# VHH binders against p91247: the designs that were tried, part 5

Target 1, 277 residues: p91247
Amino acid sequence: MAVDMIVEPKWVVQNFGNIRILDASWTFKPKADVAEYKAKYYNKFGVGMNELKNPEYLAEHINGAAHFNFDIAYYPSEDERFTLYTPEEFSSYVKRLGVFNGDHLVIYGRGKDGGMAAASRAYWTFRYYGYTTVSVLNGGIEAFKLAQGVVQSDSKAEGIRCKDAIHFPIGEVCAAKGFKKKTDCDQAFAAKGIKVGDTVVISCGIGLSASAICLAAARSGIVAKLYNGGVHELAYKAPQHLNMRVTLLLHAITVLRCTYIHFTFLYAIVIKIERIV

## First folded at step 1 (VHH)

Design h02b (framework vhh_h_nbbcii10_fgla)
Fold by ESMFold2-Fast, scan of step 1:
Structure h02b (fold): chain B 277 residues (1-277), chain A 130 residues (1-130)
Amino acid sequence: as target 1 above (277 residues)
Amino acid sequence: QVQLVESGGGLVQPGGSLRLSCAASGFTFSSYDSYALGWFRQAPGQGLEAVAAISGSGGSTYYADSVKGRFTISRDNSKNTLYLQMNSLRAEDTAVYYCAASPEVTAYELYLALSEFDYWGQGTLVTVSS
């Protein structure tokens, strides 16, 4: 599949559920001491993401956008401010931002010239590492707001976290010798607010743990719908065939899973559907 | 070449404690932040069982129900070492313990991930008996 290099704000608003948005905003600061940076932050992306937060991104960013932070994605060397990591190291960083192969990435900036210089640097960096489905948002966050796009801040309690999504480890229903007793499984579901007659959507990375949880749920009298192929894939490939309420739930599951990508194989995400409104 | 070397196993009485270490060579933990690291065990006559796992960032941990509250997994990127602190040991904890590293565990279930880990250590024996 081909994607346009430059996408317009209205297109981004219309395709919000089908893209991964990255904020490439960067605030100028004096070049870090190379030895000091290398000791503290070089290839230590968790530390960098915790300590090198960007105030402009925290104050305002496109709804759901992760920050592609130049102070983390690149490292200073003696001769360069923005030195490139190996493909493996870069992949490690962008997976933490919820970026996977096949995602349509949309990168934006802010400020002077709509942040096109920063967004373009990030664009070419992704292309350099072999990501082909990448676009730049024309005019940045400013143009996006003019097109009535939604922005947020990390300080808001109204974050896009799905409050109805339940993290359900396979160990809640399985033990060394197979499924736990029905009464133990019944208690595990009840402890998470799931009861006989409820309808749930179950998803995991490849569907295997979700399949086991689905069987346990069926034994407990719970109506379970299994989703295979990954929530990112469903949101991208089949948005038009989904009921709007189901589409919103699957979009929320996608956002939630970005936080726990490294351990998706050890648990499933369960969404309880009590009433289709 | 990538190697994982476990150490710290031995004979201990029920209720005792042991700390297992897994030293990595051929790659650095900071270079493989995306790698999930874990401890697995195989008791005599039984299949391989997951014990604990820790994310590349160290921010997320998983424990088997049988060890929750007793075992703690941790990593030290500066020492390129993965640890498993085992407290309140029971006879049923007797097994060969393996450390493992996987570059892409997010798409696979536990039993599939066990066969898909790219790097495994040689194992260290833990015997809990009176």
Scores: ipSAE 0.000, ipTM 0.103, lowest interface PAE 20.3, mean pLDDT 70

Design h02v (framework vhh_vobarilizumab_d1)
Fold by ESMFold2-Fast, scan of step 1:
Structure h02v (fold): chain B 277 residues (1-277), chain A 126 residues (1-126)
Amino acid sequence: as target 1 above (277 residues)
Amino acid sequence: EVQLVESGGGLVQPGGSLRLSCAASGFTFSSYAMAWYRQAPGKGRELVAGISSGGSTSYADSVKGRFTISRDNAKNTLYLQMNSLRPEDTAVYYCAASPEVTAYELYLALSEFDYWGQGTLVTVSS
């Protein structure tokens, strides 16, 4: 998958549902004491994310963007301010931000020169760790707002994102006489990569097909939640609403992946839930 | 040849109502997503409302509760009912069509539509 190194604000607005956005804003601070930092924050990303909040990110960021915080992604050493973690440790941090291998990652900054210096540093850091599908948003959050992009305050969206959506026709579990046999339903779920013990969220715009699929999933031993708002219906209102509704449904220890999709009454969206933290 | 022809624009007082129509020809109307966009003097073009081939609708926050988008597949016509009009609604209104855009993509897309009409002017002034 080839991606442009630099993407324009209009392109980001148009592709919002199919990209992962990171805010790379950083506020200059005196270099932290190495021993104090290591005692409190080194490889303790949960602690860092709770205590080392960036005030500019909290006040305003692109809707759904997680903060790639330089005070957490790097650590101070005797030799330099921004020392690189091992690939394993870096992976642990960015998974907490909802970044998965294969995502088209778009990084932006703010302020002087559109924050291109900070965004570019984050870009090259991801490339250093082998992440290839990464771009920088030209002109930062300022240019994004001029292109009518949606911004929000509050970081509740961090680490929470819809997992891959699955089209599930009601005909996979229902026949002319009602529900199909349990064994047939079990096979239908298995064919879609859903097994006993999995947790899924099931939704559709109207709720009828999703309700039937949820009942069939429960009979098959799948932990299923029905989302009354419908992911598709939320997408019709405004992009800013999608993230807030997902946080009301499932919290920060669960990562979801979904795309906006077109569906009919005969289909439901099934989202498989993957835990990262 | 695809053609979209808007009509129904005009001068109206604040608080008044107008109904815009878009007559479509040259394609299978019922299979296309449709939208209304507007462009005010000195501003860029913005999405006002979208409707999918299946009838699902989306609206810009500035017009929710005041505007209603609808379609009549038998007449190959798209409508925009505009109520409680404000001076800031003054703009040229454009009809747009695309086979590739869902209602969600419509809301996010600023210029992904394949076909556009010539526009109809709406002026809200006393």
Scores: ipSAE 0.000, ipTM 0.093, lowest interface PAE 21.7, mean pLDDT 71

Design h03q (framework vhh_6qgx_2)
Fold by ESMFold2-Fast, scan of step 1:
Structure h03q (fold): chain B 277 residues (1-277), chain A 127 residues (1-127)
Amino acid sequence: as target 1 above (277 residues)
Amino acid sequence: QVQLVESGGGLVQAGGSLRLSCAASGFTFSSYAMAWFRRAPGKEREFVAAISGSGGSTFYTDSVKGRFTISRDHAKNTVSLQMNSLRPEDTAVYYCAKDLSPEAQYLWDLLTGYDYWGQGTRVTVSA
């Protein structure tokens, strides 16, 4: 898998659905106290991701980009501001950002010189840990916007939120030998608060009932996404439009529900996604 | 049906060597990364070493680097862990594990996502 080390904004816009994008923006601040950081954040990525938010990323980032936050990906030591974690610990962090084996990873920065210094540091960090299919976006977010690239804001750190999982039996959309009439399926979805134009994620441990419900939802004009398989599929194979918080919430709720329905294949779980931007 | 069967454990004096083997069946062997984990008495399970499906990539925890070597034999569907210069701290039950995802080739895929586990083989290193 050969990839160019530097990719141009127009190329990124054209290949947007086929790449994983990371925002490497970092805002200068005084070095954290080593002992305080170690006690509160060292190798505690969930806590770090909740508390060490970057205001520039929250205000504006490339649509679907996760934040590769230097204050989390590295830790301060007496000698260094950005000390490297072990590969196991680094792996734990970047999986939370939705980076998977085989992804073409594109890293960008912002500000002076297009943020090339920050983006390049992140690039070499991934190369150090053995990732080879990684590129830097030439000119950063500013050049991307000039190329008509789409950006978003989640200044309230909410991005996309999941509603509670909806218990959806296959019998709501299937009869004796096939799907119920479209009007009956439309009514079943409406009764659960799902309407035309909504986006839902459908999952179950077996995939069979989820597949049927996904097809019925698509016929009703509902944007349905089907995830088959284990925890990895739901937690880490998030589409570009899903952020890390939604992925973690979906993981917690969906894994618990899939485990719960282990002894029944009569229904799937449906999670309605609400975009907050 | 995935089956992993470990062997080769035993008693050895500090400075000695042991070779652990894991016989695998029930999946396309060359498509999945394999790993060795260990659990010392009273401790949690610890990662030891991993090897990609092709055998082209290996990874070791720092405490065993230079002493342990992981390898695989596609003809025999086996993963081996050659343990040299053994220390009392290496005393543990060693477990063979199969990755959940096929074609794990990058470092972070080698370190997480192991779904099937063998019953383990005991290694005791005397002082």
Scores: ipSAE 0.000, ipTM 0.132, lowest interface PAE 17.8, mean pLDDT 71

Design h03x (framework vhh_7xy4_2)
Fold by ESMFold2-Fast, scan of step 1:
Structure h03x (fold): chain B 277 residues (1-277), chain A 127 residues (1-127)
Amino acid sequence: as target 1 above (277 residues)
Amino acid sequence: QLQLVESGGGLVQPGGSLRLSCAASGFTFSSYAMAWVRQPHGKGLEYIATISGSGGSTYYSDSVKGRFTISRDNAKNTLYLQMNSLKPEDTAMYYCAKDLSPEAQYLWDLLTGYDYKGQGTQVTVSS
């Protein structure tokens, strides 16, 4: 269906669980050396997302928003600063951001003029690649905060965590020769605020640690839902899990971003689900 | 030393079929995702299909979905691409590619981490 090209902060707050939000903030810096960029980052989105972090986005972004990073979404060429990838390459990048065909994308920026220049560039880039259900948030993150919108911070430090996502080490439920005693596992979950009867979604990069933690949770009487392909699978399959659009939209975007930055086989991301019958 | 040797290409008429093979050596084949990519004359590389190390997961470009099937035989260290209902636009040099990471699973891993070697195998669809 048709969507407005420009949406207002109050509308975004009211529709927060039904949209995909992207932060298009970009910090001006001298153009990268073309040869060096191509060797390190050209079409290497995983490497780019780990190494080319935007400090303003990390310090503050709309809750659950993924960063549409111009230093990754485009590449420097001899002729221009923001050269466009092929549709296939662009698709591989935006899938990492939790963007699915048909989703209503809302793009915002920050700073001078509410970040409208950066947000508008991202808007036209998506339209160029055939996305039609895309909007720009009028006034950016500043206007969103004035409308009582929720923002978060992802600072660099030991124990970095996304809001409402629990980093759960496999070592809390497994020992060298198998699972820990049920009572020890019960205590580990309780320490994280997870109790009998709760519903949790468990994910890691490839499902390995998540599978073990899911089994331990089931033994403890926790209703555990496992995503076999981990965070990467959520990016492709979220449209097939309609209940996730309402309940897990913000968590899925947050988990994708945090798990991507801090991916490890020794940890899983556990999301406690609220208000599911 | 890693080696990938493609074979099975040729000249076929529209609507025809071909099966491409890639013989792999110099690495633990079953530990790596494998892919097929192609390059039409004078154009850029185009992703075709990816298969996980175990063979349990496959992914396809929209342009070939329903017509091509990727498979592997880990006992023989061989990757296959079964191509049916071939069209003139399928004309290209086809390369087999190995992921640089055993954990790669999706298109971005193919495009960012794959290396392809050898001369490829030419597929020409023409009457």
Scores: ipSAE 0.000, ipTM 0.103, lowest interface PAE 20.8, mean pLDDT 71

Design h04b (framework vhh_h_nbbcii10_fgla)
Fold by ESMFold2-Fast, scan of step 1:
Structure h04b (fold): chain B 277 residues (1-277), chain A 130 residues (1-130)
Amino acid sequence: as target 1 above (277 residues)
Amino acid sequence: QVQLVESGGGLVQPGGSLRLSCAASGFTFSSYDSYALGWFRQAPGQGLEAVAAISGSGGSTYYADSVKGRFTISRDNSKNTLYLQMNSLRAEDTAVYYCATGSVEAAHLYEALLSGFDYWGQGTLVTVSS
């Protein structure tokens, strides 16, 4: 399936959990010295991301957005300001922004004309490198705020989201008198694509509903791991089979669920662990 | 403000040893912190290389294949200091060594290395000459 080239702010707000958002803001400055840039930053994306931070992005960006920084994504050469890296080098940079194959990327800018020039340049750069599911946010961050989208002022949680999480309420496996019959629990797991032999991570902030779901899963022959104060236990027991995005987001999902769940509506997030292809 | 200051570099003969220290200010090392700490190096004319990393709890460590068995990373939370003990030094270990910290959980040292660390020291030069 294809994605629209241009998406509207209301659509982005509605689909916020299902897209990877990139801020393409760039502040004009004199061209860097080529030799100095190459010595310090060429293909050294960690150093570039640490030292070449954009003040406008840091002051305000769409919640969760990573910065696609033109001073890092491109390098200056004698004849060009924005020289393109090899596909391998570009891939190395954008993976640091939480961009993976198959993601629906939404790129935005800010300022004059809603930042459409910067956002469009980033769009065509991704298309050049073979990314096909890419969109531009019409009107930039300004239009997004008018649509009541959420913005933040730091980079602590940018660029990373959970994929393939399943909302699993405790009522799927428990009734007024305790656990449902094994056959009913087996059916509840099967209905969500979970079967004997599968490995799943189960988390909630308190651990109570997650513990019950984990017991029901174990009875059904499903290998279930609890998140109980960090991802360290899971990482130590199955590091080769963890998806980095799942691992890094597990804590945030647990915290978010416990912060906003009423005690009568305890949910666990169930994530099926699969080998990275 | 977060600051990292490296010390302990210098000239050493091949086969010798050095211990690098990294003193942190503006934040406190804690067994409950999600921050990983690590050492990177840059040899003359080369790119930045990850050398070693240690989790916030100190329970997990990473070493580059080039230094495994020779280098040991450790931390002292009471002194707010990170160490790199370098043994059996070789000419190819000649580099500026940087201390760095990243906001990642103990289990995610590999991810921290891929993302690039957030706060860096000024570096300390280690020269191994024959």
Scores: ipSAE 0.000, ipTM 0.094, lowest interface PAE 22.8, mean pLDDT 69

Design h04m (framework vhh_7mjh_2)
Fold by ESMFold2-Fast, scan of step 1:
Structure h04m (fold): chain B 277 residues (1-277), chain A 126 residues (1-126)
Amino acid sequence: as target 1 above (277 residues)
Amino acid sequence: EVQLVESGGGLVQPGGSLRLSCAASGFTFSSYAMSWVRQAPGKGLEWIGRIYTSGSTSYNPSLKSLVTISRDNSKNTLYLQMNSLRAEDTATYYCATGSVEAAHLYEALLSGFDYWGQGTTVTVSS
């Protein structure tokens, strides 16, 4: 189905579960030195997302919205302040924001005139790259709040809360001769604050304990994803060797500063993904 | 336990139409967004589209004019209607679900597709 180019705040509130929201807020600054930018940030989106934070976005954004940062999505050239990347490079950046082909993308801004200038620029950029299911939120974040929309103000850019890593010994789910009863495993997860319907990422240095804990979690109705502890180190040295979903998750963990690494043969680290709303 | 069973594939001539079905069991079907994905022989996975809990749909732009996704929550069944089939539409078609509602799309993308069916094969040839 076709989407409207401009959507109203009430519509966005009612359809919050069916859209991907991007914050296009941008703060004017003098054009960056071309050589310096190229050395530090050109086509290095992970570095850009970590270092080029926008203070207004961090202080307040629509719940779950990622930041489409003009200082990252474009690069300065001798001829232009906002030079366009290749389609492949642009796709690499926006996938890190959770944008995929077919998503109904809703872009908003803030401030003077509801931020319509910034939001419209982002809209036309997506259209230029072939995205057809894109809308602009009329009136920006200010109008959204007046329509009783939910906003957040913590430093978690993607609207995902990363709980502190949970130390989970294999002995919580295994006995001398195999897995404990489902009821005992259910209690072990509940004692750590993990419930049916939760999504968790499980890792350890070797994967042995993590594999067993992942299987026990699946039996208890917990959505569990297994990631080898060595994948984190690989992500820094050779991110191109990881699949897109693993790279995006590790980037989110790094950006959100969910850091705690402690591995042994006898336990795994569990990271619970919490929804903001 | 979650189970997804696709059906409706087969041999069709170019220009023909076909409707695929996916029967879901073991979870509250009406509470989950559902997707169709395909894989042509020797190629990677291609996302076709998604239907949200609200009934709203989102499609791969390159396929939007050729497909329609619908659902019947009373029968726990997902559908994919395909029209004007081309040889390039020859593929195995999969039904998939995420563990998180569309309201938390970024979390669903990070977790990936939680459950997949075994697939149903569509061959477009004369």
Scores: ipSAE 0.000, ipTM 0.096, lowest interface PAE 21.1, mean pLDDT 70

Design h05r (framework vhh_rezetamig_d1)
Fold by ESMFold2-Fast, scan of step 1:
Structure h05r (fold): chain B 277 residues (1-277), chain A 127 residues (1-127)
Amino acid sequence: as target 1 above (277 residues)
Amino acid sequence: QLQLQESGPGLVKPSETLSLTCTVSGGSISSSSYYWGWIRQPPGKGLEWIGHIYYSGSTYYNPSLENRVTISVDTSKNQFSLKLSSVTAADTAVYYCAKESPLWDLYQSLLEGFDYRGQGTLVTVSS
């Protein structure tokens, strides 16, 4: 029932499939203007996740780790740099990171003292909100790499493979000169079982690669629906407005924790839709 | 051992651009764990953070200086540089380059927020 407050790198490597990992990297900078922050980002987690990217996390993070971004999880007030949201608002944010009740969370940092200051702040925040199954990775990403742990970059990010979802790399439809010729794109879609007249929902974590793939699909005669919020947001907001088979797939993605997917510029998730008639 | 060394002119005329370079030796600037930054100390005042850069080129600047500041990195030379445009007498300070870790709990002490810094270089803005 209880978990250790501090876990060692070798333990994390050995238990990698049974935990949820959060990167708590944050870089010191001057406090944001309160009014400007509230207008742009307060309780607008989708906007924050799209615009307030952390370069350290993007360049290197533990394989599969989501970023617990201090610039999003907290907000600036007149007297405080890191002001706490309500429990409901906090829950909304961390569910977007693929964190659910009962998950064993492991939080890590990087840099000076293994990033223990940042990781401990995040740990304490979860405990404050009543989350009990949370640990800090001793020594951070540096110690994890020394224990032969696997790390990735934004361009190489891995996710949990979703049942019936098609992982579609942007390189299948784009090259150095822009879009590939229509016949090459047609062949790429056909190779994945997508044909003229099919309906697909295309998404990625931040919407960038999905937009290009959606345009290529439309050119190929595929009825493409773009969701810029990614599969994670579809699972929380949209299941009831889709047909039965798409709703069941989104439910399966949620149940299988496919909402905990890190997307890159290199690929998107494509979900083929069948009309119920 | 890691060493950071500032270089650039000690005297700059008002309205001109201040240019400083930091050379890193004894360690690589290409690191996922640290930022590379500039801080300054005007005579008789406390430290002021100017900005920092990640080895990939991503930058963050002090908002009060953002429109005048450019920080760049050259990983092939293991160097990073500061350009501060339209200088005035208020820009007279000792300038330090630094290896910066995100120590948000020590935000009140810039000196303690840096793993390592250079010896500093005095820049005087005068005609």
Scores: ipSAE 0.000, ipTM 0.341, lowest interface PAE 12.7, mean pLDDT 73

Design h05v (framework vhh_vobarilizumab_d1)
Fold by ESMFold2-Fast, scan of step 1:
Structure h05v (fold): chain B 277 residues (1-277), chain A 125 residues (1-125)
Amino acid sequence: as target 1 above (277 residues)
Amino acid sequence: EVQLVESGGGLVQPGGSLRLSCAASGFTFSSYAMAWYRQAPGKGRELVAGISSGGSTSYADSVKGRFTISRDNAKNTLYLQMNSLRPEDTAVYYCAKESPLWDLYQSLLEGFDYWGQGTLVTVSS
């Protein structure tokens, strides 16, 4: 199917579930040293995606949008800042962003002129590699918000660390064949000061790791409450309420002082609940 | 409900061949990219081969020239033809469907979702 080269914010809002969205925001940096970049990042997209975070994307992007990061999608050469990878290498990167053949891809930017320069560069890059079902969002994220589009923030919600929080890797309770033995899980919880009869709230970015840890905790006799949807869901639904005084439902409230930090899916945040009388 | 059922694994001697099949149901097969992954004992899962909805293919360097991925959209079936098999190819082979963008955090780690049950390939004398 043919798609329009330029799509309007209202159209994107109406078709949100049927498109793949990429944020093409790029923050100017001096050109990287070619040899250093190639040693660290050339065709090593997992490393690049972990280390080369874009602050503007992390602070605000269209809900569900992946970042098409120019510092990763292109590499510096002696003569050019944005040198193109081979089609195979480019495909490897964009598949990591959740882009597959047949998707209607919508690319946007931000800032001066709605980020049309950055979005257009990304658009022509996809067309260069033979991707035909690609559009640019007219007016960028600014116009999208004016059209009542939903945005999220990863830098404010990605990780929380409170004085009472325990970082709990899923590998502490899972191995190649599934859950570890109960005795091994009991020891993992005990090593972090969690014991039978304790009450904990378990959260991660999207609830996946937290669900497994919650099940292991229940098996160990720990009263586990799952905060499903994590801080990412709060960013989707209520970005304005991310100042993180956590109110636990029911008759008890716990006030937590939290510092935002990054965390991975391999970790969950476990908060031990103590009653204040 | 997405279902993927792998078959065709078995014991084969070095230099032999096997053809794996993956029967897909619960989604419009022709509209999605598909892949084969493998996991050897004590190692993580690795991408072996991928095929787009349009038929474009990609291969891991270790299997390039020996393995061929293909699809039959009329039969909702994905194939992996494995030739010149080596002991290092011994693994459980998994069929995978492309991840939706809203599973972005999961897709960044795996690239594909909806793993099947797997089929064991053992290459030994």
Scores: ipSAE 0.000, ipTM 0.107, lowest interface PAE 19.9, mean pLDDT 71

Design h06b (framework vhh_h_nbbcii10_fgla)
Fold by ESMFold2-Fast, scan of step 1:
Structure h06b (fold): chain B 277 residues (1-277), chain A 129 residues (1-129)
Amino acid sequence: as target 1 above (277 residues)
Amino acid sequence: QVQLVESGGGLVQPGGSLRLSCAASGFTFSSYDSYALGWFRQAPGQGLEAVAAISGSGGSTYYADSVKGRFTISRDNSKNTLYLQMNSLRAEDTAVYYCAASTDEYFQHLLDLYSYDYWGQGTLVTVSS
């Protein structure tokens, strides 16, 4: 099937349910060390997708768009910044973005000149691998918004459940002027069944709110361990510590998006150690 | 090329046992070639269901609630083979069983179809009198 190389914002809005959209936003940064990149990220797309998040994509993207991240889709070599993977390896990455044979793929960028440089690079990369039903969104996300297109920010997602975990908002131990009084924090922990001498593991998506809760717990005489990898890393490294129900068919997108884990600044999960043994 | 080949399926009586094997070629279990290995099944008329998974190091395992206490996942790195020991089999265990490997980051309790890069062809297990 033939598709136009360049599609207009109004056309994309009108055909939204019939296309797959990729955000090709890329932020300039110095070329990564080849050996370090190969050890951490080469052909390890899940690791790259988890650790190499693009802040502009996370703050705002076209509704339903996955991020075609240049720091993942390409690898640095001594000769090139954007070295191409084999077709098999590229396909492994692309299917994680929800792109399959037969999809009409629409790629967009943002910023200077509507992000046409980044979007066009992604376009030619797909063409190089034999994908022909691909288009570039003229004018990028800016033009899309002017055409009344719907955009979103990543946010806490439902569907990630941890059995025996205690929901603990940072507001239980912090106020506008800093930490609450020790007696107020003691009460907050006691209300959740956590007492002096207990051992707890504290986790959140990024570790920021978990760090504050960990400090408050230590002040209250609770032995607190900070798990800074978030729920996703804990599930991989210590699955017995998380009794999470996941349905493969329904939760694949949640795992790929990781919205609950990465964008929950004021929310932490506290796991009492006796429940994770 | 990377290949996973299942074997050991067949007809078994309720309450019986079977051991499934998955032989890998083109990559090894004793290196960073594999982060996770798992068994998935698809019953007639149903979708794909996770059964059991084992980490690349072999130190962590996951089991679906329906098979806990009955099934055991294990690996033999010297033979480059993954096993599923199935005990106390029930009619509802009847399915095509698939071996899968992840050469990428894998979340055992957050199982994601896209995390598994390689899949076997499947082996049929029928539990019937």
Scores: ipSAE 0.000, ipTM 0.103, lowest interface PAE 21.5, mean pLDDT 71

